# Miniprotein binders against Uncharacterized 14.6 kDa protein in sodA1 3'region, part 12

Target 1, 131 residues: Uncharacterized 14.6 kDa protein in sodA1 3'region, of Leptolyngbya boryana (Plectonema boryanum) (p51586)
Amino acid sequence: MQTLAQMDILVVDDDPDTRDLLRFMLEDEGAIVTVAPNAKEALSLLERELPKLLVSDVAMPEMDGFELIGRVRELPKGETLPAIALTAYAREEDRQAALRSGFNDYLTKPVDPLELIRLVQQYCLAFPPDA
Short names: E, the ipSAE of ESMFold2; O, the ipSAE of OpenDDE; V2, 0.75 times the mean of E and O plus 0.25 times the DockQ between their complexes.

## First folded at step 8 (miniprotein)

Design V1
Fold by ESMFold2-Fast, scan of step 8:
Structure V1 (fold): chain B 131 residues (1-131), chain A 114 residues (1-114)
Amino acid sequence: as target 1 above (131 residues)
Amino acid sequence: STVVIAVVFEGDDPEQLRQAVEWIERIARRLGLDVEVRVEGDKVVILVRGLSPRQAKAIAAYVRIIARYLGLEVTVIVGDDPETLRKLIEEALRLGDPEVAKEIAERLKKLAEK
C-alpha cells in the first residue's frame, strides 16, 4: 500500500498535531514528508528545493496561506507545483478564494486523513516525479 | 511489529461522543484494523488493534484533533498487550472515577513506551 513511494511532500500547519497526523499518514504510504510550522519557514524550504506537492493551512499567523501560495507561484518552477489548502472555512466564497489565490484544491478542517491521502494520490500519481 | 491503541473520550454531549466514535471507526475500517468500542455513561473507550507504528502515531494525533474540535477530553494509551490494557481500563470505568481511569492510563502509557 505504498502508493506515494519517493514522493517529496511539504506540509505547512501551525498545529503540531495536524503536522504529525499528515506526516505519519503520508509516510505510511511511502512519502518523504517535510513539515513547517509557518509560512516563513515553508518559503525558506521551498526556495532551496521544491517538493512534488504542497499542503498548507490557510489560517496562519503573520503570513497566511493565501500570501504563501502567491509567493510560491512566483518562485522558479513554483507556478505549476500542486498545492492543497487546509481551511476551517465552510462557506463557498472562502473555498473559492483559496482556488483563486493559487491553490489547486482544498480540504476542510479537521482534516480527514483518508480524504487527504486520496487527494494527494490524485495529484502526485497524475504528475509523477519524472514525467 | 504491530501495536494497539486505547482511546478514552470523555464529555457530556452524546452527539459529540457519537461523532468521535464514527470518525475513528471509519478510519480503522478503511485501514483494515480491528476496533472494539465500549460506551459507559459520559465516557467512550475505543481499542484499535493491528496498527503499524506510523499508523499508531497518526491515529494518536487524529484523536487529539478530534477531541479539541468536538470539545472532548481524551486519553491515549499505546501498547502491544491489548488484554492487559482492556482489563485495566474496564476496571477504571467500572469504578466510575475519572481520576482512577487517568491514573491507570498514565501507568499503562509508561509501560507501553518501554
Scores: ipSAE 0.488, ipTM 0.716, lowest interface PAE 1.3, mean pLDDT 80

Design V2 (at its last look DockQ between E and O 0.81; V2 from the best seeds 0.00; counts 0 for: pTM E .700 < .8, unsure alone 66.891 < 70)
Fold by OpenDDE base, look of step 9:
Structure V2 (fold): chain B 131 residues (1-131), chain A 117 residues (1-117)
Amino acid sequence: as target 1 above (131 residues)
Amino acid sequence: STVIIAVLFEGDDPEQLRQAVEWIERIARRLGLDVEVRVEGDTVAIVVRGLSPRQAKAIAAYVRIIARYLGLEVAVVVGDDPETLRKAIEELLRIAKEYGSPELVEEIKRLAEEALK
């Protein structure tokens, strides 16, 4: 199925396997996926053009996902960009930290691609692309 | 057609291997791929057939992700012809021999032969 057709998604993760997996799974659903290996590169991309959804690892070297989302929220239209955090920790405190930092939702690693797709679909419906 | 042969081993809990198989098989089947699993003791062999190159890359990545998360050792072979797979399969068999059962080794040999057709 092409449930995410024409949806621009940016995936940020320092693990190449994660980037490869998530790119494929989301593209298989019709999404237009861009990947970045770190927050700095992601931010450069975001400053040029905002996607419809951001999926970002939290625990990244140099600049973590919390700092990244903070920067994103300062960009024009970045304040409403849907963003999902990928975290190694499943504790409620970690979830709250992600939400407080600016993420809309979170998933625990190892990421279940099907769960991610379902969550992305939910946000696509909640925040449809501008006509 | 691309084939993946993966071996997972050195788990300290059988549940780790079961969980790994469950997750990997679920994704493979979701993609409509042919999956075969063999379990011998604390070692698991997974064979996925009929993959596109892109599917193979993604599935191999997922196998490695799951293995790392569960603290399992992993060896993954990806290829679409006998020449590209031969050396990799030999290494896989060596690993299986060291960390698995003789029965598993023979099973991997058989699966490899079928996969290379």
Scores: ipSAE 0.766, ipTM 0.901, lowest interface PAE 0.5, mean pLDDT 88
Fold by ESMFold2-Fast, scan of step 8:
Structure V2 (fold): chain B 131 residues (1-131), chain A 117 residues (1-117)
Amino acid sequence: as target 1 above (131 residues)
Amino acid sequence: STVIIAVLFEGDDPEQLRQAVEWIERIARRLGLDVEVRVEGDTVAIVVRGLSPRQAKAIAAYVRIIARYLGLEVAVVVGDDPETLRKAIEELLRIAKEYGSPELVEEIKRLAEEALK
């Protein structure tokens, strides 16, 4: 069953295991996943072509996810790009900061891959899976 | 496809080991996968079968992430083709013998017999 067939998704995280987890789980659902290890590389990709959804770690060195999403919202058609934040922060204040910064939603680390799939499905326009 | 993943956790906090097992069993159950768990003192062995190659690599990454989060030592092996499966089973046997667990060794041998059929 592939619920995310041909959905173009960009995953940004400085942890290679997290990139592998998200990429392989989303690809198993049919998505086309691009990964980036930092915000600078992500911006280079986003300036070339926007995906249907962005999943980004908040706590990255040099340029964090808050700075990344702010710049994304300034790109052509970037204002409405669905974006999900990955955060290690347990405090509600920190979670709300992600939403105020421009993310549409968030997940707490360590990421439950099935919660990720559910949330990604919610934000992507996917056709029903094949019978 | 006979893709398997075998995980060995080691730690001195039973609660952390219990949490790791719960998280892996939860995802395996929701994916409809076969899962076997063996507990030997401060070591836990988990074997998951019936995975797609992508699911196996995703779960391997997931167990490394949760091991770091919970402060556990971890060994993960994925067998996704006949040669890799054989090497994975050989590595699991070495680890099981190092722990001195005859039951774990027996379980891995049974898994090898089933997987190679």
Scores: ipSAE 0.550, ipTM 0.745, lowest interface PAE 1.1, mean pLDDT 79
Fold by ESMFold2, look of step 9:
Structure V2 (fold): chain B 131 residues (1-131), chain A 117 residues (1-117)
Amino acid sequence: as target 1 above (131 residues)
Amino acid sequence: STVIIAVLFEGDDPEQLRQAVEWIERIARRLGLDVEVRVEGDTVAIVVRGLSPRQAKAIAAYVRIIARYLGLEVAVVVGDDPETLRKAIEELLRIAKEYGSPELVEEIKRLAEEALK
């Protein structure tokens, strides 16, 4: 229930249901979740402070996720920010193109929240500190 | 407080209905929630019990996402207020009787009676 304790995660999606679902699932695991309804607001947040992980929809109005990740990779420390794409692109060639755009990994929509949690854990968790 | 979600999915494609059930059952199982499912033809009723308000909001959001993606008709009842829940369950019973099996209708009636205690 606290596998993501105190991990800062930014979720970007223009669908309010997706933001509500993903915030709940990640917060239920202990994460500190910030949501953004579009890429422009997400970029403003990212320019101020990078989270541990970015989860972003690709198909968004005006600025899409490909443009967002491209700009993120040009930010200081943004070159190595773990980023997961939420994509409707199920064909292998399309998914490989999304990865070449700068995302580290992807999930097809509709997102399976349990698979998202497993993938987020993979990118966020380090060895626990000595207890 | 404890919340109940009652969901009715309707659609022409049995595979899409089965997929919707699978997705709801998986998240409910992860959250340790009690789930009952009845399937008849092109109608599915799903009842999830024991939810916190936060869980109910998340599950309702997921139900709407699933319905939009699969192109299913959906009716959702979420409540911890007896009058609101009674109204919504009566509407679900009307819909289920038009399209559901006798077992589905009886399950909806049982849910309505439990919610009104």
Scores: ipSAE 0.636, ipTM 0.802, lowest interface PAE 0.9, mean pLDDT 81
ESMFold2 (binder alone), look of step 9: mean pLDDT 67; pTM 0.578

Design V3
Fold by ESMFold2-Fast, scan of step 8:
Structure V3 (fold): chain B 131 residues (1-131), chain A 114 residues (1-114)
Amino acid sequence: as target 1 above (131 residues)
Amino acid sequence: STVLIVVTFEGDDPEQLRQAVEWIKRIARRLGLDVTVRVEGDTVLIAVRGLSPRQAKAIAAYVRIIARYLGLEVYVLVGDDPETLRKLIEEALRLGDPEVAKEIAERLKKLAEK
């Protein structure tokens, strides 16, 4: 059985290879994945309907992931949406910045597919918003 | 589908190349993939077989991401003609010459364009 069956996940990243990889790994586990190449497009999708989980790159042109998560937290029912940050930086201050900005957790690029699935399962299955 | 990967290293620290090979082998083992890795001087030749088209695309993307992170030059090609791709992969793995590996990568790139 697929472990993420029917979980709606939004993936935001300006790198097409990263979007393809993340979409494939999550869909292989049964998730329903929507992808967005930038924060503006992601926000338009989020204003229409919230997913169960947001996975977003931090370092994007124009509107970065910090600005995006701040705006997500202001949306109706967006205050508790689980969100995971993707960062190329392994420094502790960058991790703390992501958490302070409103992300629930983070993953360092390059993303280990199994670590991604483990973390996604943690937020979607063990710690759902309506638990 | 089959994915052929050719990675070349021009840097002064060969440890980056060894780390890349270790990463690729570890991921392949964890995903249960049929992977052949050959290290020849400053060139790494990798063949991944038995993939669905979606798996091949994902593996190609992952390799490009790892190479970019490590600052390595990489050539990745997904084959549609199994027989031609198999022969070219076997030849690349057998030769181990960096210039020949680059020539094969260019030929495979042109096949992808057809």
Scores: ipSAE 0.023, ipTM 0.376, lowest interface PAE 5.1, mean pLDDT 72

Design V4 (at its last look DockQ between E and O 0.83; V2 from the best seeds 0.00; counts 0 for: pTM E .685 < .8, other shape alone 3.053 > 2.5, unsure alone 67.903 < 70)
Fold by ESMFold2, look of step 9:
Structure V4 (fold): chain B 131 residues (1-131), chain A 117 residues (1-117)
Amino acid sequence: as target 1 above (131 residues)
Amino acid sequence: STVAIFVAFEGDDPEQLRQAVEWIERIARRLGLDVEVRREGDTVVIIVRGLSPRQAKAIAAYVRIIARYLGLEVIVAVGDDPETLRKAIEELLRIAKEYGSPELVEEIKRLAEEALK
């Protein structure tokens, strides 16, 4: 089944294994996945074209995910882009920090790819593509 | 068109080894894959069969993520290359022999023969 068919998703994480895993799991559901190894490259992509969903690691060197999402929310049409944070901590204060920074939701690391798929489905199917 | 992944996790914390197995079993179940698990002392051997090459790449990535998170030593081999698979099988057999597990040795041999078909 292709529950994410033709959904454009950007995955940002500096760990190549995480990029490989998440790309596969989402593409297996039909998504069109772009990956970025850091926030700078992610911003370059986002400034040219917004995806339907952003999945971003928080703990990245140089520019972290909190700064990334803040910059995204300042882009045209970026204020409503669904965004999921990947974070090392599951405490309520970590959840609140991600939501206050501009993310819509979060998942704890190590990312359970099955939980990621379910959460991505929730956001992508609730906000279908434009065309 | 199918391959196998051979995984050996090693660590001195039994709970971490159990957690690694649980996470691999969960994703394998979702993908409809067969999993064999053998645990001897501080080592667990996991063999996942019936993977496409794309599935194998993803599972191998997840195995490495798990190992780094839990601080486990890990050997991962994918049977999409006969030379790589042979080397991984030899290492897994060395581990199984070290722990004196003739049942595990025979199971690894059986699964390796199936993976090379």
Scores: ipSAE 0.606, ipTM 0.801, lowest interface PAE 1.2, mean pLDDT 82
Fold by OpenDDE base, look of step 9:
Structure V4 (fold): chain B 131 residues (1-131), chain A 117 residues (1-117)
Amino acid sequence: as target 1 above (131 residues)
Amino acid sequence: STVAIFVAFEGDDPEQLRQAVEWIERIARRLGLDVEVRREGDTVVIIVRGLSPRQAKAIAAYVRIIARYLGLEVIVAVGDDPETLRKAIEELLRIAKEYGSPELVEEIKRLAEEALK
């Protein structure tokens, strides 16, 4: 069953393999996925149209995910946009840092796409798409 | 029918290889794909059959991600990339012969014929 049907998701990661993997797995669940290779391009997309959920790597060159989420929270309706961080760090302290920066949750790399899908499903239930 | 072939080398930590295999199998099975795992010495060969090109691309990406994270040496061959597949098949044949696995050799040859059509 397509549990994420018609859900707009933006995935931001500088690794093309991560973009390919996550796009496929989320689309397989029925999501409408857009990918961006960096935070600047992601922000440009977000300024035009907000997705239902943002998934972003934190450790990106030039502009990291922490800065990106900060900018997103300043956008109209961006203050409530669900956002998940992808991080190399698994410590609770690192999780708290991601949350304090503006993310709603986090997953550690290498990302388990099934865990991501489950987490996205939770946010879909909490923040259902508009009718 | 697309075939994906992955060869991973154990390195210094056998647990890393076992974990990698588990993750790959889990994703493949989640997609309803047929997965075969063969262990040849310190090398593991994973064969995924019946993939769409898009599925193969996604699984290959996942394998590379895992390999980089765990520091594993991995050969990835996807059926929609004949040149990569050819190179991987040649390497697989070498490994299979080194470990004295005639069954694996024949399987690789069969897969090659199927995938290179």
Scores: ipSAE 0.735, ipTM 0.887, lowest interface PAE 0.5, mean pLDDT 87
Fold by ESMFold2-Fast, scan of step 8:
Structure V4 (fold): chain B 131 residues (1-131), chain A 117 residues (1-117)
Amino acid sequence: as target 1 above (131 residues)
Amino acid sequence: STVAIFVAFEGDDPEQLRQAVEWIERIARRLGLDVEVRREGDTVVIIVRGLSPRQAKAIAAYVRIIARYLGLEVIVAVGDDPETLRKAIEELLRIAKEYGSPELVEEIKRLAEEALK
């Protein structure tokens, strides 16, 4: 079944394989996925129209995911946009930094596609506790 | 219609090869897919069947991500087009002939012929 039917999701990652993985996995569940290779392009898209969920790599050249989420939270209606961080960091301090920066949750790299689907369903289908 | 994906990992660390197989087997099992694994020396061949086209493309990307993080070389192909699958099988056979046993080469040929039917 398509559990994410017509859910608009923006995926931001400088790695094309990660963009492909997330896009095709989410589309297989029915989502409408837009991808962006960097934070600046993502921000341009977000200024035009907010998705239902943002998934963003933290470690990107030039503008990182921390800067991106900070700017997203300043956009009209961007304060409540669910956002999931993708991080190579396994340490608690690094994961907490993503949450403090404005992300609602995180996934560690390499991303487990099934963990991604479950987490996305949690935020899109069940209404997150803080939204 | 369902498609198949063919994967070959090559590396000199048995633990990295084992971990790559484990990650692929885990996702295949959770998705209810059939997976076949053949190991010989520095080469591992994995075939996953029963994928939707999007699942196949997702797993192909996942395989490349895994190979990069574990320091493995990889070739991957999706069986949703006979010519693309044929080229990937040729590359897999080239790798297996250089690194695998004659038994592994024969097994890859047999599995490839079955998938192309």
Scores: ipSAE 0.483, ipTM 0.711, lowest interface PAE 1.3, mean pLDDT 80
ESMFold2 (binder alone), look of step 9: mean pLDDT 68; pTM 0.599

Design V5 (at its last look DockQ between E and O 0.91; V2 from the best seeds 0.78)
Fold by ESMFold2-Fast, scan of step 8:
Structure V5 (fold): chain B 131 residues (1-131), chain A 99 residues (1-99)
Amino acid sequence: as target 1 above (131 residues)
Amino acid sequence: STVAIFVAFEGDDPEQLRQAVEWIERIARRLGLDVEVRREGDTVVIIVRGLSPRQAKAIAAYVRIIARYLGLEVIVAVGDDPETLRKAIEELLRIAKEY
């Protein structure tokens, strides 16, 4: 089944294994996945064209996911872009920090690929493509 | 066409090995696939068949991630032909016994 057919998704993570995991799992569901190894490259991509969903690691060197999401929310049409945070910390304070920074949701590392698919499906169906 | 993945986890903590197996079994169950598990001392070998090529690549990446998280050593092989799979099995068993 192609539950995410035609969905453009940007995945940002400095770990190449995490990028591979998320890319191949989402592509197996029909998504069109772009990957970026850091926030700077992600911002360059986002300034050219917004995906339907952003999945971003929080703990990245130089520019972290909190700074990235803040910058995304300032982009044209970026205010409503669904965004999921990937965080190493499962404490309530850390989860709330991700939401307060501008993310719509979060997943704890190591990422459960089935939880990711479920959450991505939820947000891709809730936030339809621009008309 | 479908492929198989062969995974060997090695570590001294039985709980970490159990957790790694549980996480792989959870994914395989969701995909409707059977998991074959073999234990030899501090090594656990997991075989999953019937995967799409993308699913196999995703699981290979996932296995490397959870091994790092749990402090386990891991060897992964993916094959779609009998000769490649046999060589992968032999190599995984050789490494598991020697290292």
Scores: ipSAE 0.508, ipTM 0.734, lowest interface PAE 1.1, mean pLDDT 82
Fold by OpenDDE base, look of step 9:
Structure V5 (fold): chain B 131 residues (1-131), chain A 99 residues (1-99)
Amino acid sequence: as target 1 above (131 residues)
Amino acid sequence: STVAIFVAFEGDDPEQLRQAVEWIERIARRLGLDVEVRREGDTVVIIVRGLSPRQAKAIAAYVRIIARYLGLEVIVAVGDDPETLRKAIEELLRIAKEY
């Protein structure tokens, strides 16, 4: 049940419902979740301390997720930070765009929380959190 | 204490309505919650019982997300007091009369 125990996750989305939902579902699995309502605040957090995994909406006002991930990849140790993109579009070209921009994986909205959890679990297994 | 959430969906596409219900039920059941579904034509009422306040907040958020995505009209009521439940029921009955 606590499959994400001690895993630090940052969720970035301008929709408060998405933030509330994903925070709850990930915390229910034992993750330590921080949320940010926009890319600017997310970047400020990331510059201070990198999580174990980033989950970010791509379509955000002011700074989108593509720009955000680009900035993250420039940070120390940010080059290898696992990152999952959330997008409203399910087109293959959009998925490829997310991957090319620097995301490791991709999910379509509306996000299936169980699918996200399963995906995050894969990264937890691949990159175990600190004890 | 126990929190109850009432969710009403309305739309002309029964498949969208079915999909919405399926998604919500899946999450509620994953959390071990009691779910009751009542169907009346193109309107569905979902009642989830035994929630913590945090669970209720999360499920309500999920319902709103799904509703926006599918273009469904929804009413969400969360509470554990008789007045909240009464208001929810009255609202549902009002909507039912409009269709």
Scores: ipSAE 0.761, ipTM 0.890, lowest interface PAE 0.5, mean pLDDT 88
Fold by ESMFold2, look of step 9:
Order: structure tokens, then C-alpha cells, then sequence
Structure V5 (fold): chain B 131 residues (1-131), chain A 99 residues (1-99)
């Protein structure tokens, strides 16, 4: 049984290995995964259609994940979009920074794919497809 | 239809090597895959069998992520002939051990 069947998830990360890993792990659980290599492309996709969940790296060149989530929260229905940050730092100030920026939760890099799946399941299943 | 992935990590810090093994073992076991691990001094060899090509791509990506984060040298070999790949990794392990 696939626990993320029919869940549209957008993954934003400038590292192609991270995109490949996260796409596979989430698709293996049944999700429909779109990837973006930077915040500009991610925002373009989000302006067309919101996914059920956003997973975004914070440390990206040009526009970082903090700026991205700020823009997302300005979109129609974007205020309530569940969003998980991927961050290099695990300190309490890093957690608070991600939450102040508008993310709902965070994971430290290097991302443990099993922790990612559990957290994604938590947000996708707690907020059904028309949340 | 199935492939094997052979991974050799090399580094000075035994905790980093242990951590790399643990992360790969966890994902492989979640996917129901057989894992073999050998430790030879500063080198660890990990062999995962029975993968689809998609699984191999994902695990190879994770291996590269781990190596970059922990500062480990890494060799990855993927193929559909486990005998040939085992021989290649055994030679690489022999070289790492004797070098």
C-alpha cells in the first residue's frame, strides 16, 4: 500500500542528487512529484498550481528558500500550503528562522529519506487533498 | 532487470564511516534489499543487491550526498552482472588496503 498516492508534491533543491533521491523516495510511496532546480522555477510552477505540499531547500543561489516561502505565502491559498524546509543547521535558532519565514517544519541536511517520508506523510495525511 | 550497487567509502574518521554505513543500510532495508558490508581499515565496502535501475539511481545519489557531507572519498559501481562487479570492488578494496 502506497501511503502518498495521488499527493502532488513539489521538491525544490539546486542539487541534482537531492532531487533524484527525494523524487524516487516519494514516488515509491505513490506521490506525484514535480522537481525544480531553483526558487525562480519553483515560483513559476507555484503561481500556476499549488501542490499539496512543498519541500524546499533553504540555501539556494540567487533566491533562497526564505524568500521563496515569503512569496508563496502571498499567493492565493498559499498561506495554508504545508511547507517543509531543508536546512544545513540543526540549532534552535535555525528552526526558529525557518518557522518565522513561513515554513511549517524542517529537516536537517543531509536529508534522511526515511525521516522525510514520515514528515511528508504527517502533513499530507493530516491535510487531505483539498485542505 | 535487477542490478547491484557496490560502494567503497574511504576516510580517516571511523564514526563517519559507521554513519555512512548506517544510512545506506536503513534505506536498503526499507526497500527490502540485501546488504553486505565489509570494513578494512579506513575503507568500508557496501554491496546492495536486487535493485531496479530506478532504485540504483536513487541509492547512488544518496551515496554521493553522504560522501560530500562527511568528506569521504567514494567509489560507486553499478551493473547487472554481480560477479563482474564483485570482482571489480574486491580489486578496488585490495588496492585501498595495500595503498
Amino acid sequence: as target 1 above (131 residues)
Amino acid sequence: STVAIFVAFEGDDPEQLRQAVEWIERIARRLGLDVEVRREGDTVVIIVRGLSPRQAKAIAAYVRIIARYLGLEVIVAVGDDPETLRKAIEELLRIAKEY
Scores: ipSAE 0.702, ipTM 0.823, lowest interface PAE 0.7, mean pLDDT 85
ESMFold2 (binder alone), look of step 9: mean pLDDT 76; pTM 0.716

Design V6
Fold by ESMFold2-Fast, scan of step 8:
Structure V6 (fold): chain B 131 residues (1-131), chain A 99 residues (1-99)
Amino acid sequence: as target 1 above (131 residues)
Amino acid sequence: STVLIVVTFEGDDPEQLRQAVEWIKRIARRLGLDVTVRVEGDTVLIAVRGLSPRQAKAIAAYVRIIARYLGLEVYVLVGLSPEQAKEIAEEVKRIAKEL
């Protein structure tokens, strides 16, 4: 089943293996996935066209995920863009920091594919346009 | 193509090896792949068959990610015929049993 048919998703991670894995998992569910290797390239893409969902690593060199989400929230229509953080942190306080920075949710690395799909479905399918 | 993955565990935490095997099986199940997993001492042998080049790359990427987070040594061989994969798997098992 393609549970994410034609959902436009942007995945940002400086690790090429992670980008490949996430792209494959999401495309297997029918999503249209764009990948970016860093926050600067992600911002360039987001300024041109917003996806339905942003999935971003927190720990990236130069501009991290916290800075990225702050910049995203300043973009036109970017204030309400659903965004999921990918974090290697196990501590609850670090995960809460991601939420306070502007992310709607988080996933711990290495990413569980079923948890990823379930969470993406929540934000792409259950988040109504007039919310 | 066929992907053969060899993971060696240094023995500092058996739970890490179990976790890695579970994550690999979970990815394989999600992708609908034909996967064989064998554990020989501190060596885990994983054979994945019937992959497209895209699927092979995804599996290789995932194994490298989990190995990195768990501090495991891993070797990934791709593009093998089923015959070559079986031959190498048997050779690795033979070596693991001796060590």
Scores: ipSAE 0.044, ipTM 0.409, lowest interface PAE 4.7, mean pLDDT 74

Design V7
Fold by ESMFold2-Fast, scan of step 8:
Structure V7 (fold): chain B 131 residues (1-131), chain A 100 residues (1-100)
Amino acid sequence: as target 1 above (131 residues)
Amino acid sequence: SEEELRKFAEEVRRIAEELGLVAIFVAFEGDDPEQLRQAVEWIERIARRLGLDVEVRREGDTVVIIVRGLSPRQAKAIAAYVRIIARYLGLEVIVAVETD
């Protein structure tokens, strides 16, 4: 089943293999994926048109994911854009920092691709709380 | 060595061609058996969750993983995942993918 049919998703990560992994996994579910290698390029894309969901690495050179999400939240209609952080941090304190910075959720690296798809579905699709 | 892994991947690709199989062939090399075991476990896990066939062959410090039944996007995704795993675990890797 194409559970993410035509959902526009932006993936930001400085690692090209991570961009390929996430792009092809999400496209296999029907998503339309745009990739960016750094926060600056991601912001340029976001200023032109918002996706349905942002997936971003936290630890990037020059501008990190914390600064990126802060600036995203200041964009028109960017305040409510669902955003998932990708982090190498295993400690709860570091994960809570991602949420406080403006991300809606997080996943630890190396990313479990099926956990990513499940989380993306949660934020892109309307799941009833009681069913 | 990288050259030995490359020759092994070429041999694996030649065998797949002779058998007419559509598959991704992964060869990991490393001195730490625990890192090799973890790489195998992670690939087997994703393959089984996607409903794919997986075979594992071990030859000394080299482990070959064969995954069949891939869509073109799944093949590219798993190839990228394999490279990520190898870097994270400090393993050398070669990937051979047959695409439609």
Scores: ipSAE 0.362, ipTM 0.664, lowest interface PAE 1.8, mean pLDDT 79

Design V8
Fold by ESMFold2-Fast, scan of step 8:
Order: sequence, then C-alpha cells, then structure tokens
Structure V8 (fold): chain B 131 residues (1-131), chain A 100 residues (1-100)
Amino acid sequence: as target 1 above (131 residues)
Amino acid sequence: DPETVKQLIDEALKYAQEHGVVLIVVTFEGDDPEQLRQAVEWIKRIARRLGLDVTVRVEGDTVLIAVRGLSPRQAKAIAAYVRIIARYLGLEVYVLVETD
C-alpha cells in the first residue's frame, strides 16, 4: 500500500546517494518528492512553495541545516512546517541542538529507510491534508 | 557459483515480468571479515523487514548478494542504501540491477 499518497516532501542532502535513497523510498510509498543538494537551493524552493514536510541533513557545506531551519521558521507559513533533521551526531548535545534550532524530530545517519518511513507517516497522521 | 546466480537472475526476471519487480545483484569487496559481516547483516535485516527473498554467497573477500521481489523504486533505494552502508564500513561495492 502507498501510505504517503500525495504527501509533498522536500529532501535536502549534499550526498547524492542519500537523496536517491530517501526519494525512491518515499516515492514508493506514494509521496511527491523534491530534492535539493544544498540549503541555498532548498530555500529557493521553500520561498516559492512550502511542502508538507521537510527532511534535511544538518551537516552541509556553506549553509548548514541549523541555518536553513532558522530561515524556514521565518517564512510566513514556515513556522509550523514539520521538519526532520538527518544527523551524523550521536551526542545528546547535538541532537538537542537540532531540536532547539527548530527541527521537530531527528534521525541518525546512516538512515534506516524503514525508520524514516515510520517517522514520516507519524507526521502524515498529525498533519492531514487541508482539503 | 556463477551458474547459480544466472539461474536466480532468470527466475527473478520471470517473476519480475509477472509481478513488476526487479533483481539486484550486489558484490562487496573488502579484506576485513568483520566489516563484511556487518554489511551482510544490515542487508539481511532490511530483507527481513521487507519480506524479500535474499541469497548470500561468501567467497574469500567477496560477498555476492542477490535480492528478488523488488519494485523498480525499491531496487533503486536498496542499491543506494547498500552504497551508503559500504562507505560507512569502508568497503567497496558494485551493484547490478536488472529489469530485463
């Protein structure tokens, strides 16, 4: 079954294999996935139209995920956009930093694809389509 | 055994034609038995969770994994995941995906 039917998701990660993994797994569940290789391109997309969910790597060159989420939260409808951080950091301080910066949740790299799907499904149930 | 892999490919292609799924053949290379064991266990864990048919063959420092029953998107996702895990473990990996 396609558990994420028509869910509009933006995936941001500088690693092309991670973008492929997340995109194809989420699309197999029915999601509509847009990918961006860096925070600058992600912001350009977010300023035009917000997805229903943002999944973003924290550790990216130039603009990291912390700066990205801070800027997202400043957008007109961005304050409540569900956002999941992808982090290589296992330390509690780093995980708390992601949450404090504005992310709603996090997953540790290397990402377990099924854990990602379960977490995304939780946000799908919490934020059903408005129409 | 290359003949066994070829038989698996032939059967998987027949199954794929009937059910819209694909075959992945993965070859790992490494000189650390523990890293190869971890890679195999992670692939087997994914397969169990997804209910996939997986055949594993170990020959020296090379591990061959054949996976059946995947949709095209699942095959691409698993291929990407295998590459991510291989890099995390410091292993080289070669992935073959067949649809026809």
Scores: ipSAE 0.214, ipTM 0.556, lowest interface PAE 2.8, mean pLDDT 73

